VHH binders against Putative ubiquitin thioesterase otu1 (otu1). Designs and how they scored, part 17

Target 1, 329 residues: Putative ubiquitin thioesterase otu1 (otu1), of Schizosaccharomyces pombe (o13974)
Amino acid sequence: MSSLRLRLKYENQSAVETVEANATVGSFLDLVAAKFSLPRNSIALKFGFPPQDIPLVNSDVPLSTLVSSGQQILVLKNAATSFSTNEPAKPPIPNAATKPTFPPQTEISNPPAVSHQSKNTSQDPPYVSTPIGDIALRVMPDDNSCLFRALSKPLGFSPYELREIVANQVLSNPDIYSTAILGKPSIEYASWIRKETSWGGYIELSILSSHFGVEICSVDVKTGRVDSYNPQPATGQRTYIVYSGIHYDLAALAAVLWDTDVDVVLFDASDVTITPYVQQLASLLKNMHYYTDTASFSIRCTICGTGLVGEKDATAHALATGHTQFGEY

## First folded at step 4 (VHH)

Design g36 (from d09, 18 letters changed; framework vhh_8cml_1)
Fold by ESMFold2-Fast, scan of step 4:
Structure g36 (fold): chain B 329 residues (1-329), chain A 123 residues (1-123)
Amino acid sequence: as target 1 above (329 residues)
Amino acid sequence: EVQLVESGGGLVQPGGSLRLSCAASGFTFSSYAMGWFRQAPGQEREFVALISGSGGSTYYSDSAKGRFTISRDNAKNTVYLQMNSLKPEDTGVYFCAKESGIYRTLGSLFDYWGQGTQVTVSS
């Protein structure tokens, strides 16, 4: 293990630091003291949830024996510490490793439903470790706004505001966004896309990438193919979304796997090193069957044997028959 | 942990009414469609009704149209099935189901089911 990436929090300030795995508690204290301009002897450190004290008595102890990469370290200023804490603090022997819980490629193929259970909330997202850091999947709620939700952070607008921007661009540029491109008259399209029940797709990616001067790269989980929208962006910036057949999520360079506030979601469009790492994430997701092949997948109802193609046929069959169990064709 | 708990079933005479409730926990309720299915004695499981996460869209089986109403209260994490003009053919165990979210599998369009509540329509 060559490094630990830790989030430091002192009062209203936060910082992400990379520390060598063989760094000692003493050297880490020196780093924290310098970062927050605090006297070394006034610092107390806590980690985990609920917060547990880092013992300061043996400054030569390797930090990696106490904390794991991705953990948050709380920095506190104390008037007197004498030992490690106020009174008899239990040493934090069990490091409750926040190890990625996502299974290897041999795991069960059925993708889990998105849940906000406390266990799922505390689990690490799917990610790949790269020389530049962890590229993680930031999962969007499964609703009709998932495209707009994925783009909300990169573009700096709410899903509702992004729908309005699309509608306004369509209405303002009818020669560019014609009936032939939209599939319906621009007035009807603008009204339709404003509705929360309307799915976003290729047209919205084209409109928003052009409007914001940002390249949007959609990475297809099933194929690994990258579709670029606005490859020569006026801002010189690029973002990556992950397409799983019917759903969009966001790819982020995660400084801290459990803290989306420190995500990097906009990249230099001229940087050729990032896209292959996002494709590695897509490959990981494919091996976990994190996708729906809605256009071409052949399935069979296991109850009545009916042959079906894609999710639309499967949904119609389930609604008509109550059969919700399908297998390979 | 995802839990779906049905209630409101019982014995009722033909022409009567029942209101079923399904209390959901362990997931972002408003982000998922919720459905009702039933399993009648000696029959396959049958779709009854579905409501979108926002409540803006509802879908009914032909047997349920005009008699049953699906609704939801996202503040209470509860989905309801109001059943009117009940017939002996409506007898069965009624199941609440959560739509499979985010990355759907063609192996199952619903990922969690309640234990069911018995509805019996007889004189």
Scores: ipSAE 0.005, ipTM 0.251, lowest interface PAE 10.8, mean pLDDT 75

Design g37 (from d09, 20 letters changed; framework vhh_7pa5_2)
Fold by ESMFold2-Fast, scan of step 4:
Structure g37 (fold): chain B 329 residues (1-329), chain A 123 residues (1-123)
Amino acid sequence: as target 1 above (329 residues)
Amino acid sequence: QVQLVESGGGMVQPGGSLRLSCAASGFTFSSYAMSWVRRAPGKGPEWVSTISGSGGSTYYADSVKGRFTISRDNAKNTLYLQMNSLKPEDTALYYCAKESGIYRTLGSPFDYWGQGTQVTVSS
């Protein structure tokens, strides 16, 4: 079938293991016990964020039903039998910052639809058909690197490499990227943005669009507004990212809806026909409620206690003070 | 890189007190707001308290106001939660959490959670 590549962490020890997709919780527990020289009955396993227990009662359960490839598994000594921990509610999130979800109809195939369409068409990404072809939403993983992930294919670099490019540009151009622009000293900003837990935003869009000579157009799902970064690009090329209030995805001209390898993600910046089609995709996503309304949600700066309304106020506050830590009001 | 290690949990009778500690490493501790979050049996995570990076601002859930005090020692990279007048309803696994940055996009308010420390309040 497929395999799972997992990072195992026990105290000061770490290991990467590849496990068959059909491996059971029991066989995985045996592997962990052997790897760290621990008695099988003294092991507790946690995964995800926030950390959740892996139930060890039913050793025949396929591991792939509980964890995904690339996840970190935390290994603990002391078999605390706690199988009644319900799925955690999310930690406090700013009001109205609930992650957008697609309607159930997009996730669940309807039997009548399957009988008249191929399985691939019923599981296609959100898209709009245009005279130039299908403009599709290419969804990025739900993590702190979604901006860098969305830009990885258009710019030709990994998310990690893009973070390093941003950090290096900040450090190399202090006259341009001053404390007034960054909201904090350049050395501190560079160290912060290098971390996989740091969110990219308009500073990163400005830096990357300038560095690569590419126009980056961010299309807001809720409003249909287009924010252009580097509107006269040296390369003459443009890419489109889709902003849904808390997340960035990529818009692509898809030759094949189920095959991202044949996507066109760079366009001629002089082509005036593309932007309206991406705005049509944004309208479709808005009708599907694929966005978080951040314009009017109430938050507070956890550093200075200032009450703020909406993402623009939060961004302005961060630029003015260097404070980038926010919570519920 | 980020490590958060909680300690100080245990069993106490109602009306008792406990002091929780969280040892932080792998980041500039004084630059980040820190929080305590708890998970009771059969329930989802409940935010308890937050302290700003400088320690100048503190915030509390209504259920713990007047009973719990959050504090930090930036020289020792340690976060504390002083828990007084404990009630059976305070029984939970308590997590130390590093606040998420926000810039243009919003996410979960926490970047990272520790392993947790168990607090049991029973007679």
Scores: ipSAE 0.005, ipTM 0.132, lowest interface PAE 10.9, mean pLDDT 74

Design g38 (framework vhh_7b2m_4)
Fold by ESMFold2-Fast, scan of step 4:
Parts: C-alpha cells; sequence; structure tokens
Structure g38 (fold): chain B 329 residues (1-329), chain A 122 residues (1-122)
C-alpha cells in the first residue's frame, strides 16, 4: 500500500497527487493527461533539478524506480521546436530585436519579499572604518530586483536594462544556458527574468560579470565567504555585493556616509587589500543579525558524490561538470 | 518518506484569528526551510510566509504585521498564527518543504500537503 505523493506543475497550474508505488509510467501519464486536460501523446514529463526527462518509451516501468515521494514533476506540452535546433556555438550578434519597455514595477499582495527594509534615510548606513576610508553598506529596496539594483551603479545600467541584458544573453547562448542549467527552457527563462517579480541569482551574476568584463565579488554575511564571478576581468575592475541569504546590497567606499553620489563602487581587481575590509563589514552585519540562513540545504551529486550547499553550489557544479543529478538524502 | 499534514483551518469572521499547524515527517525537519502558501479559487498558489532552519522569517506584504510564522523543531511542526483576518485571506493554505536546490524561496518546493481551507466571512 506504499504510495508516492508528487507535486505536478503545468504552466500556472499546480496539484498534489497521491500515486500507488507500483504505478507505471504509463498509468501516471494517463493521470497527468486527465488532471490537466491534455492529449496523452502531447505530454513530456520532467523531474528533479536540473530537470530530467521521464522516459515515456517504456510505459511499463514502475514510476517508483525513477522518482521518489515528495518530488516535483514538471508537465510540459510536447513542443521540442521551442528549443535550439542546431546547438552549435552561437556568439552574440547585433540584432534589430524589439526593445520592449519593462512594465512599471507593481507590488503584488503576495510577492516574495527579499528582506526587511527598516533603515530610514536620516540615519547613517552600517560601515567599517579602514585605512582606505569607510566601507559602507548601501541598502537596496526590499523588492524582487535587489540584485539588479545593487549592480545598477557599478555596471551603469538601470535594473530593467540589466534584466534585458540577461534575457538577451540567455537567448543568444542556448548551448551555455541550457534547460539543465536554467531549470526552464531558455525562452521561458528569458521571459521570466524580464519580469520585475523575478529574483536574480547565480545565473545572473555569471552572465553580467562576463558580459561587462568585470569581477563581481559576492560576500556572504553569515559565513564571510567570498564568491568571485569572472576573477580575471577584461576591464581589470571589481565590484562587491553583500549577500544576506535572500537579499543583495552594495558595498561602497563612502567619501561621505550620507551621500551616495560620491561613492566608489568599482575597484582595481588586482588590489588585494579591499576584500578583507568588505569581509569586516560582513562580520559587523552578521553581529547585527542582518541575514537569512539558507545554508542548511544539503545536497549531493549522485554521480560523483560531491557534497553541495544550496542551489548556488548545485548550479555551479552542474555548469562545471555537466552532472545534473542531485539527492537531498 | 516526506509527509506534510496541515490542520487548523475553518470558518471565522473578519477580524478573527486562526492558528494553522503543519506536522512534518520523513526528513530532518530542523535542516530545511518550510513555508506557507495559499491558493484562492481560479488563482495561482502564492507564498504567504516562510521560515529558515535558523529561524529567519519572510512575509508577503499582504500579511506582514498580521501573520506570524514559527517552528518547533522538537515537534517537527511549523505554525502560522493568523490575526486580524480579512475576507481576502480566504483560500486553501498549504505547507511546503523547500528543496534548497532552486534559486528562490518561493519556487519550487519539493513537497506540498493537501491543504487546509480558511474561510473568512465579511
Amino acid sequence: as target 1 above (329 residues)
Amino acid sequence: EVQLVESGGGLVQAGGSLRLSCAASGFTFSSYAVGWYRQAPGKQRVVVASITSGGSTYYSNSVKGRFTISRDNAKNTVYLQMNSLKPEDTAVYYCAKESGIYRTLGSPFDYWGQGTQVTVSS
């Protein structure tokens, strides 16, 4: 009487279904077809992260040999033509593509909030005094664009423009930014990241650091760990963002604590003295409990056994090795 | 075998309170973030609140100041205290365990319970 409880997702629809452990791939496919009112022969099923295909060729295979109770099953209408057909290296080219205007940022009633915005503009930001001056935390608004807002000043583009740059890089390089890496088809990912409600993370940091030829150093408040994106930058420049678990802020050398117009946010990438000062700022923030602890998510690569912490490490491992099979147990 | 079982829903008048519970089993509860989602008829499931393994909390703007999420690691249970309930809070409320392998707390979770209905009369 053992059973599998699975979360099914098709477009904007989601459902939890209980399936007998001895159910076959074929009987499960019939259930999915009925649940979402889809023709049986038009369905593709994926599971895990990065998403992996459920083979439909052998419909008599027990579902329990492929998936475990509690897993998510992505339901896709069979449309392989939406993906890259060639998969040769496609360098970015100038194009006359339409330039859609980003919709005004609207706060929805239940959007994910990145962090708690408690500082008012009349108080000085958190900072540490160093031999080179004051390294200050420049707090980004508590919204879904905090990564893009943190990078706006260093990169010289609005958050909306940065989202468009990411979307265009994803679409222009499908061989690099595959469904396995993105967790979604590249066309769907590009559309998703253009939305003001979509959070940026590891993929966006990798894309933007490469596109602009700058090193982006993300300093983790909880651990003090520094993650470098593009450590040998073509411009010779580096910027620092401060990661507090689900939120990104900017670290700046502040000539005046209350005036962001005179901030230095780009540094010489060869200067080895700056990073320890930003780590001192992170230590101050940790003592102020300015972080959300997400580092307890433990996963393993099932191919090579490598231990990984969180989605960021899993994505980096998949990108570096091509290994896309992970387990939580 | 991961299981999440919600309870505590019901019918309540506007301005009232309810306390939802989610009993978890089949995984090391203290090691994972857990959250509450809700879904009104004809709408997508949206995040309400989440709590990390370390106890840090997130709330959607629509419930901030009215709802409180908490966890009891000894009981493998997460709670949602709902105060000052409004008719627009009417929905099926779901408990979810975050997989930790996706880039956002809101999506995707690797397991959902069957949900508990909350109805707020005006």
Scores: ipSAE 0.006, ipTM 0.145, lowest interface PAE 11.0, mean pLDDT 74

Design g39 (framework vhh_h_nbbcii10_fgla)
Fold by ESMFold2-Fast, scan of step 4:
Structure g39 (fold): chain B 329 residues (1-329), chain A 126 residues (1-126)
Amino acid sequence: as target 1 above (329 residues)
Amino acid sequence: QVQLVESGGGLVQPGGSLRLSCAASGFTFSSGSYYALGWFRQAPGQGLEAVAAISGSGGSTYYADSVKGRFTISRDNSKNTLYLQMNSLRAEDTAVYYCAKESGIYRTLGSPFDYWGQGTLVTVSS
């Protein structure tokens, strides 16, 4: 591949462009500006998962170091190019005692129940013993708020409060969180994500990691892969969530396996030793079959109520109907 | 790195047939996480049009009204290849045809497809 073929999407317009592999970010920005008749200084570019800004200050960087042939590039028109809004937020207090009681709402549950097999008893969480101590899985309730529940302790806010923060960031930055990014108008997205039944995903992880200046590492149980959100965090802090196909849990350095109040859930982002230990936990969980195969899980379209099997049927449904929001069956 | 390579395009007369192929590398069609795949086209001076899509299981297919009954999408997971059988071709089917891979259920950005191939040109003329 001596060239990059990229799909450009701007509002309701799309185009496929071929650029040389040695093209720079600056020359690509010039091409995008000409293609969509936009002022160069009003353009923001995003790519990949999670959605990442293409840094425009590094205009001489080869585009091929940032994107791969075949990827979609989202083109946004802004008054100023947004570098991730690193709002100087006070670090969240991970003390469970400061949180209001959060009653469960569980109506629709993930069919696979969590299976706990620990070293001491069946009541202990899954954990791995490491040189730094025990890294334990802190299981979240099996509901549509599991992402927000997993992040509640590290970020120091209730799941409802985290939903409100996401909604407010979407509404306050419509140039960044446009209909093209969200799949629906920002007002509708904000209303949708405020609902307890709405799943959080990569948009929420991107917003929350940026808002709090914390790196969020999502470790996939099935694959062991780590997806990093905000890898250069303003606070220098990192937290780990454990993704098991449809559900999110929290990884913690547990001083006491049965007492979550003494967990360490925020780590130094420069510490290279922690991530492999969380991957060891993910490997243990995989051997316990603590994951949902996204090829076969049951889900429902939240717009039309259609029952679907696996992400493949969900994607075909999205292509056929334009519906891209799904919930647990 | 995900790569899709289309082939099988060419010049054909109205009423003729072509079969397009899309060979994938950097991922497998058959694994624990199956991916939906689709065919899109762009005629000169026009925008991108969705032509057909197929779920990972092959149990769900989509076709644009303009091609329904004439085109058939299929996949061979063992060969990591997607196909589009095009019958009864018309002048208005002239376009560059692209294959595309979905990004995943939680990763959609208004379009469920994130990876696209280089394209293969189909020209229908007498």
Scores: ipSAE 0.000, ipTM 0.294, lowest interface PAE 12.6, mean pLDDT 74

Design g40 (from d09 with I28T Y53G K98A E99D; framework vhh_sonelokimab_d1)
Fold by ESMFold2-Fast, scan of step 4:
Structure g40 (fold): chain B 329 residues (1-329), chain A 123 residues (1-123)
Amino acid sequence: as target 1 above (329 residues)
Amino acid sequence: DVQLVESGGGLVQPGGSLRLSCAASGFTFSSYAVGWFRQAPGKEREFIGAISGSGGSTYYAVSEKGRFTISRDNSKNTLYLQMNSLRPEDTAVYYCAADSGIYRTLGSPFDYWGQGTLVTVSS
């Protein structure tokens, strides 16, 4: 790739940034200074393990000669320079958490842009044109079953049936799915996951990918990151689901954009060309703001009903109460 | 203040063994489940496995079961990955991640990530 994805970490803050491969150390310093509201001359940057300094005196050196995509960059402040920081306002707690929504489609008021212009119309799903055809987002209903709904077509079972398969695997293998892994006894977990209001996550992805012998790749809209479950599947097949912070959808090779019956949703797991095309779809969705920021999303404790904002509030609540089960607010 | 720092990566021959460490600081380590992921060049980030806060339970991705062992030492705030019978396909940057147990149903339950350590398996 011609770009670098880097995790920036300053104190208790972290951010993922994408920079061009030819970006210089100087331009990167400007980005970091703006991101964390720090004076440029007070910043020190470290990378690797053990942490090594990035030489700042060579401001025209390409950043790609020093760091690799996927690395974490530690941001440190020198005490000699005065500074101020901006804190984001805490978001209000909505009365219900919803999936990311598509922005209203704007009328054509400027010259049509080809290539990277969104082809999403009111009748068509979001999609990207690739050498292999159109990779389209197949949107799942906004409910707590969206993971199971996204996997229904690839795995050939209803969301209800997939929940039953998960519950039965948990009950049949209590040595593997112990209370310490599940957060509750396997009998209680099986009952919980059978409910339509229970979100599916990495335990369900691991169980279903193993049970069906299919690789499941989850593509994160906000970051472009791809997480693989069962990368050497017994069937030799993989499927792609699209994660937008709280919601799951399905990526499909669409022969006809408005007809899901002719979708290809299972791919050869050995085909290394497909994942970059799904990442292009994720990039399009990010540009459309089709994602929820999990640092600030609204959830509720399913045990006591307390409304919570973001991961830190949920963590503090769990530490205070012992409650570790959350749902949409 | 919260940090996860991986170490122990390097060049190893096929069939060899390697142990990775992850040093945690800035949080109550024993209260968090922690795990390992890896990312090979040009590939997706792959889940390897996780261990509960007490160390009493481990969960492994099917492809790694039997070759890799996850353990932790809460007195040293350190997570380990013992890798045996290494193959060229194991060449990747290895990441540790911490999970408070809160987001297990969200598909990405890990709250904090390390910067990674490179493992190269080559003759």
Scores: ipSAE 0.006, ipTM 0.381, lowest interface PAE 9.6, mean pLDDT 75

Design g41 (framework vhh_sonelokimab_d1)
Fold by ESMFold2-Fast, scan of step 4:
Structure g41 (fold): chain B 329 residues (1-329), chain A 124 residues (1-124)
Amino acid sequence: as target 1 above (329 residues)
Amino acid sequence: DVQLVESGGGLVQPGGSLRLSCAASGFTFSSYAVGWFRQAPGKEREFIGAISGSGGSTYYAVSEKGRFTISRDNSKNTLYLQMNSLRPEDTAVYYCAKESPGIYRTLGSPFDYWGQGTLVTVSS
């Protein structure tokens, strides 16, 4: 379309605003001033991660040259309180020895058949042809960062930047992300999730979908079921990740099957036609046996001995107890 | 063949400034985040900061707030680290690193290629 949908945050207030594509910085500043009842000359605006200033000196500059639809805009009335561009240092990158034994170790790899048997071309990803074009599976590396890798392109940040966003949201909102929700104190959780070896799951999906005002739809290959995180997204945008039991990949509308640079990975959340196409891709992947059956996979917590069935039980146990080390039952 | 080559290291006095460069080749530079790390003698490798492929987003470690600035010039395939108000404790080998592409299997760091490093010594 010809509009920008932006999430505005001022202190504990949040609002979504749609501005015309030709809106200027000046007209946007007027809108923000009216929305939060602030004097125009007392406002500072920041966007992105880490937060960067929106220059207010040239009020005639088109806003679309500075920000993209779907971005969160931070509104401040006190210029002396500035966002830190020096976020907490991430911990040293851990060696393989520090990775959790479950969920997946680096030796659990994606089935090679899916990436190399699609239409008998080793270069083509699995895809389905639809009236809107080709919906393709963009395969992520089979490591503990696959969730963050899958979300990197849709959210516009590297995997480690996404880990930092999660850590900072946890630290900034301890009343929402309490020890009871995280399974450990927020400072410890923030340090843990910054590690490349820490798996991401529904907590990270909940945090990132909320922070970016984007709906994240996880489509399960085995069941075809769609799990929505933030189903009423402030930006009106949606992305699709593909869940194969222990791994996350990205679904993309591919203009060119072998060139990820021209992928469309953000969709209009109100468009009801797209989800069935992604489910068609999931059906193709299921027929190729591109999934791990975790529903009946029996595991045991090696710390307390609790028997667990499937990844969801393991995740819930980890959140409830802080235990992240599992073995065969 | 991906290559990262750091330059600009040397001996500087406390309170001085130094600008490091990292020349990148063998990949589409503007498509990847790149960053700086350092390793002092007897210490772990420490993250300094990173910059997104477009240059639109930067992230810094809070331990050195305001003294270091990361920038990039995509037309020259070059990453920079501007270091100001240098202290003896900034003495380290400085490394640049490239973000891992989503189509490769990676083990360890989300950064898959590293330069050889450039030594910065802060001493009177």
Scores: ipSAE 0.000, ipTM 0.107, lowest interface PAE 15.4, mean pLDDT 73

Design g42 (from d09 with I28T Y53G E99D S100R T105R P109L; framework vhh_sonelokimab_d1)
Fold by ESMFold2-Fast, scan of step 4:
Parts: structure tokens; C-alpha cells; sequence
Structure g42 (fold): chain B 329 residues (1-329), chain A 123 residues (1-123)
């Protein structure tokens, strides 16, 4: 018998469902709506690798023509159901004028990964108590995948899968993701970002936020500034990541401080009350010196000899010139 | 071919001192920042400190500031970590790492890692 066994992901919920091979997109959408208690007309569905939209307008088309057994289906909720925006849905081009701040930092503090040292003692993560509950820092491993790890739960994909999505968006849109934007040719960038040793940054945040239709708010521990990626998200959803100089962590509304399974990590983008609470968490972390400055070295471009200070200058130079090789000054 | 070889680890009493060395080969040592990381049993790898290629700038994790000192000898292609006032919680495998260049983020873009040297602090 022909049937499809699919993994459904919605926020922090997952389910495995078996549907008949002759099931239509419309009947599947009804199943998803019932499973996650969502209004039918507020749902968007993505499938495959990289994720592609399931066309919901063709409700009579057999689901088996679009997806295969064993695939993961990402479920997204739009906050508004009736023409919430007339805006085109294509990813914005990253530009130097609106790029996030990656300033040189002058201080080295204990990396957030160190705060995970005593899990068996039920030590609480850093958090702030608010009228809506506890906003807690969910610390990611101190490795080169921390941005992708922080976004794994909110976006419903593994760090490896998120890297592949970025690589494929870069390769599919070389006119948007040019050498000037990426700092190297798109083919080389795609190969580089696929590696576990490659860091994600504002390019990846711009790509992933646009691709998933989610606003990503990066809150800087040192400054308290919020950098918004995709501020008018198609899904009406927002997630918060915490930038502490070396890596990214996740901010969560924690029902239980020591149990990540009950975290809320996706929020209504129209809710204006949440961002100030995440900024209070960042202020707490700043006072505890939960950030590291490793980007204040004096450096020189090895190609053109330009003197530069720190990561921000090096990144701006690379974007302007395509030069990505630097030596110590 | 880039190679980093850590040495100097061993068993030391609480309150004691230990100096770790990292012998580098296969690249122009003075042109790259290098650093120390550690990984304790059952825990994640953590940054300790880094030193610029010239030795003119040093950066430390706050928890180790004042107890640990990073230095380098470019004539010997060697990186050092001087560890003082050691505590049982300093027990870890200590790793030497070479920065790929100061392009994006120092310490987070280390390309090459040594095999590590075990430090056990026990009475």
C-alpha cells in the first residue's frame, strides 16, 4: 500500500503522521490544522531540502506529487489571515547601509557556554522574570555552528539543513548574492558555508529570515541594540537570538527554566511587549559580563595593504572590495 | 601541512602551577593569532585566551584573567600558557588553535586544532 509517513514540525511541536498516497493538499492542510489547533487559512507549509512552499491554492492536487514518504514538513502560522500585506515575498538584498553591527569589542568575558557547566545541579540559566513569564537564555555549544544551532529549534531544521538552505539560496540567486555582497564568489561561498567550521552571520540571518518568512531579532549583549532581519515577516512570527561577541544563543519564554521542551521560541511579530524583556535579559548578561571581545586586533588587507581595526572594518572592506585575506598589522 | 602539538600537561595539586607549550609548524607562525581552549569532561569546549601574531595584543576569558598568562616565542614557533593557582575545576584537555585569519571573528574561526594535552588538578 502506497502511503506517506511525514514528520510535521510546528514551533517546538513535532508529530509523525501517515497519510494515504491519494490524499490531497487540501485534506492534508485540514489534518495539519487539526493536529496543531490552528486556523486552516493561517497555515503555510514548506517541504524538501532546501524548503519549498506547498501551493495551497491547488487544494485538489495529490500530496504525493509534491512530497515523498519520510520527508519533513515545516508548518508556519501567519498572524493575519486576510491580505495582511501586499508586499512581494522575495528575499531582500543584504546591503552595507542596513547591515547589523558587529563592532570590535574591548573586553573578554566568560563565554556563555561556560554557564552550562552545572546542569546536573539544576542550576538555572540566566533569566528575567516578566509579566508574561521567564525570558531565559538558552546557551548553544561554543562552536562555529552556534548561529545555526540557535535557529534550529525556531526554524525546525538541523544546523546542517540550515547551512544547505543558505548555500542553495546563494547558488540560486547569484545576481542577489554577488561577490561584492558575499566577500567571495557565490560558488566558493556556498562551499564554505556548508562546512561545520564556517561561521554564520548577517548574510545567513538575512537569507534564513527571508526564506522562512520569520523575523529574526538579534539582541546585542554589549549594546542592548536589536537588529531586525525581515521586520515585516510573511508568517507574522518572530524569534530572538542573543549575540555575545563570539557566538549566538537563543532567548526563550520558559515555562520551566530547566526544561527546554516546553520553551516558546516563536512569538507574534505584532506583539510590542516582548522585545523590551529580551533587552532586559541582555542588560542582565552585560552586567554579568556574558560577552567576549576577540575582534579588536589591528589588521591589514594582504591584497591592497589597507589598515583595518576589528571584525566590522574587515567585513566592510571585504564587502566593498571582495578581498577576504587579512594579516596582522 | 599545518601541525600543532601541545605538551606540558599532567597531574598537579590544587594551588599549583603548570606551563603548557604548543609547537607549531607548517605555516608562518608570526603571521597568525593563536590561542588556547579547554574542554572539561562532560562539558563544552571553552575559550581561554589568544595572542596576536606579533605578541603585541592578548585577550583572555574573564574567569581566567589574572591566573593564566598567554605568551609566544616566534623565534621558536612556540605558544605558551602559564597557569597559576590551579583548581580542581581547571581539569580539562587543553587545546592549541591557529586562527585562519582575522577576517570575521578572532577565536571563532580557528582553522587548525592540536590533539590536546590533559591537565588533572587533584589532591
Amino acid sequence: as target 1 above (329 residues)
Amino acid sequence: DVQLVESGGGLVQPGGSLRLSCAASGFTFSSYAVGWFRQAPGKEREFIGAISGSGGSTYYAVSEKGRFTISRDNSKNTLYLQMNSLRPEDTAVYYCAKDRGIYRRLGSLFDYWGQGTLVTVSS
Scores: ipSAE 0.000, ipTM 0.137, lowest interface PAE 13.1, mean pLDDT 75

Design g43 (from d09 with I28T Y53G I102V T105E G107R P109L; framework vhh_sonelokimab_d1)
Fold by ESMFold2-Fast, scan of step 4:
Structure g43 (fold): chain B 329 residues (1-329), chain A 123 residues (1-123)
Amino acid sequence: as target 1 above (329 residues)
Amino acid sequence: DVQLVESGGGLVQPGGSLRLSCAASGFTFSSYAVGWFRQAPGKEREFIGAISGSGGSTYYAVSEKGRFTISRDNSKNTLYLQMNSLRPEDTAVYYCAKESGVYRELRSLFDYWGQGTLVTVSS
């Protein structure tokens, strides 16, 4: 690790900061205190979703052991209460044409022949053979509900029902799901996520994994990295979804490659053997180029208001303008 | 008053090349990422590629990388898509899109306007 690039959020203020790999929790706390003009001993730091505390007791702990580059850090102070309000003057984005599209599903080249197949025209899904059986990619429809569709079978609810659960959790827990966390007021967020055209992401993964007491492991096709949501699940169960840059699919232990009704999609969270097999599937998909290469960090220059995508764009802007303070867009 | 107007579509033979243009107005073009999407009849809309406001970063759908090149001319407020080695499977209506002011995931970053431009690849 050479450096960490973190998004800091305090009340209605946001900033993007780059800290060195040798940065400690103590030195980071000093940076945050200086950045927002806060007393060092009044600061609490949270990360992830739902927010988890950064322990401040051991000030010499490397920050890189607790947080990853690209994460948002929420800064809290008990003596000052403020919340960002979405002004009616800044309306939501027009719904005129917000339906995103996915890249084409990568075709399976020369799929393995099986002696027992349906007469319907269908190709076998991408899969890897393992000692426990075949781990297969279950492709979701390319629509704005792909995350909810991928989680429908593991969680036992329709995509519509999952959206309602998310909306209700947001509305019922305003101290956890604040405007600072959601990027908009909770009432507005709940209304937005209920719409079929609204894309689900890390907020929804965190809410659903917590609500159902299930660990959700998102495996990134491009990098092979596993992001765990609710790593100590109350039910002791885990499911795997496959992330290809803009789309979510489901990983399943398939008894029959062409019959999703006999899939195993929930696993024992204490079973350490499954995750490497799902990573093998991700590696297969990467070799098949089943991913969109995206820099997902979206920011705004707080000095001139310029919209920027990714660290290279932000760096180019800083070099050209001298502006080094960035925030959420 | 954001407006994006696509042009340059037409009939081409397999193996041919075509350059699409998108004329932008109603916003500070150089401050926003813009991209290309396509949709064939009866199929889902497909992401092709995007380019940052500065032009310093490009993002492609993997199946199109190497055949398609996205570029922009901020002095002309115009986005381009250079399409090479065209195949019948590339037949679709092509749309340009502007990034939105609200970010959550890459999928939610783009909106599009206009009716698109039709590209037909056949012999």
Scores: ipSAE 0.000, ipTM 0.129, lowest interface PAE 14.0, mean pLDDT 74

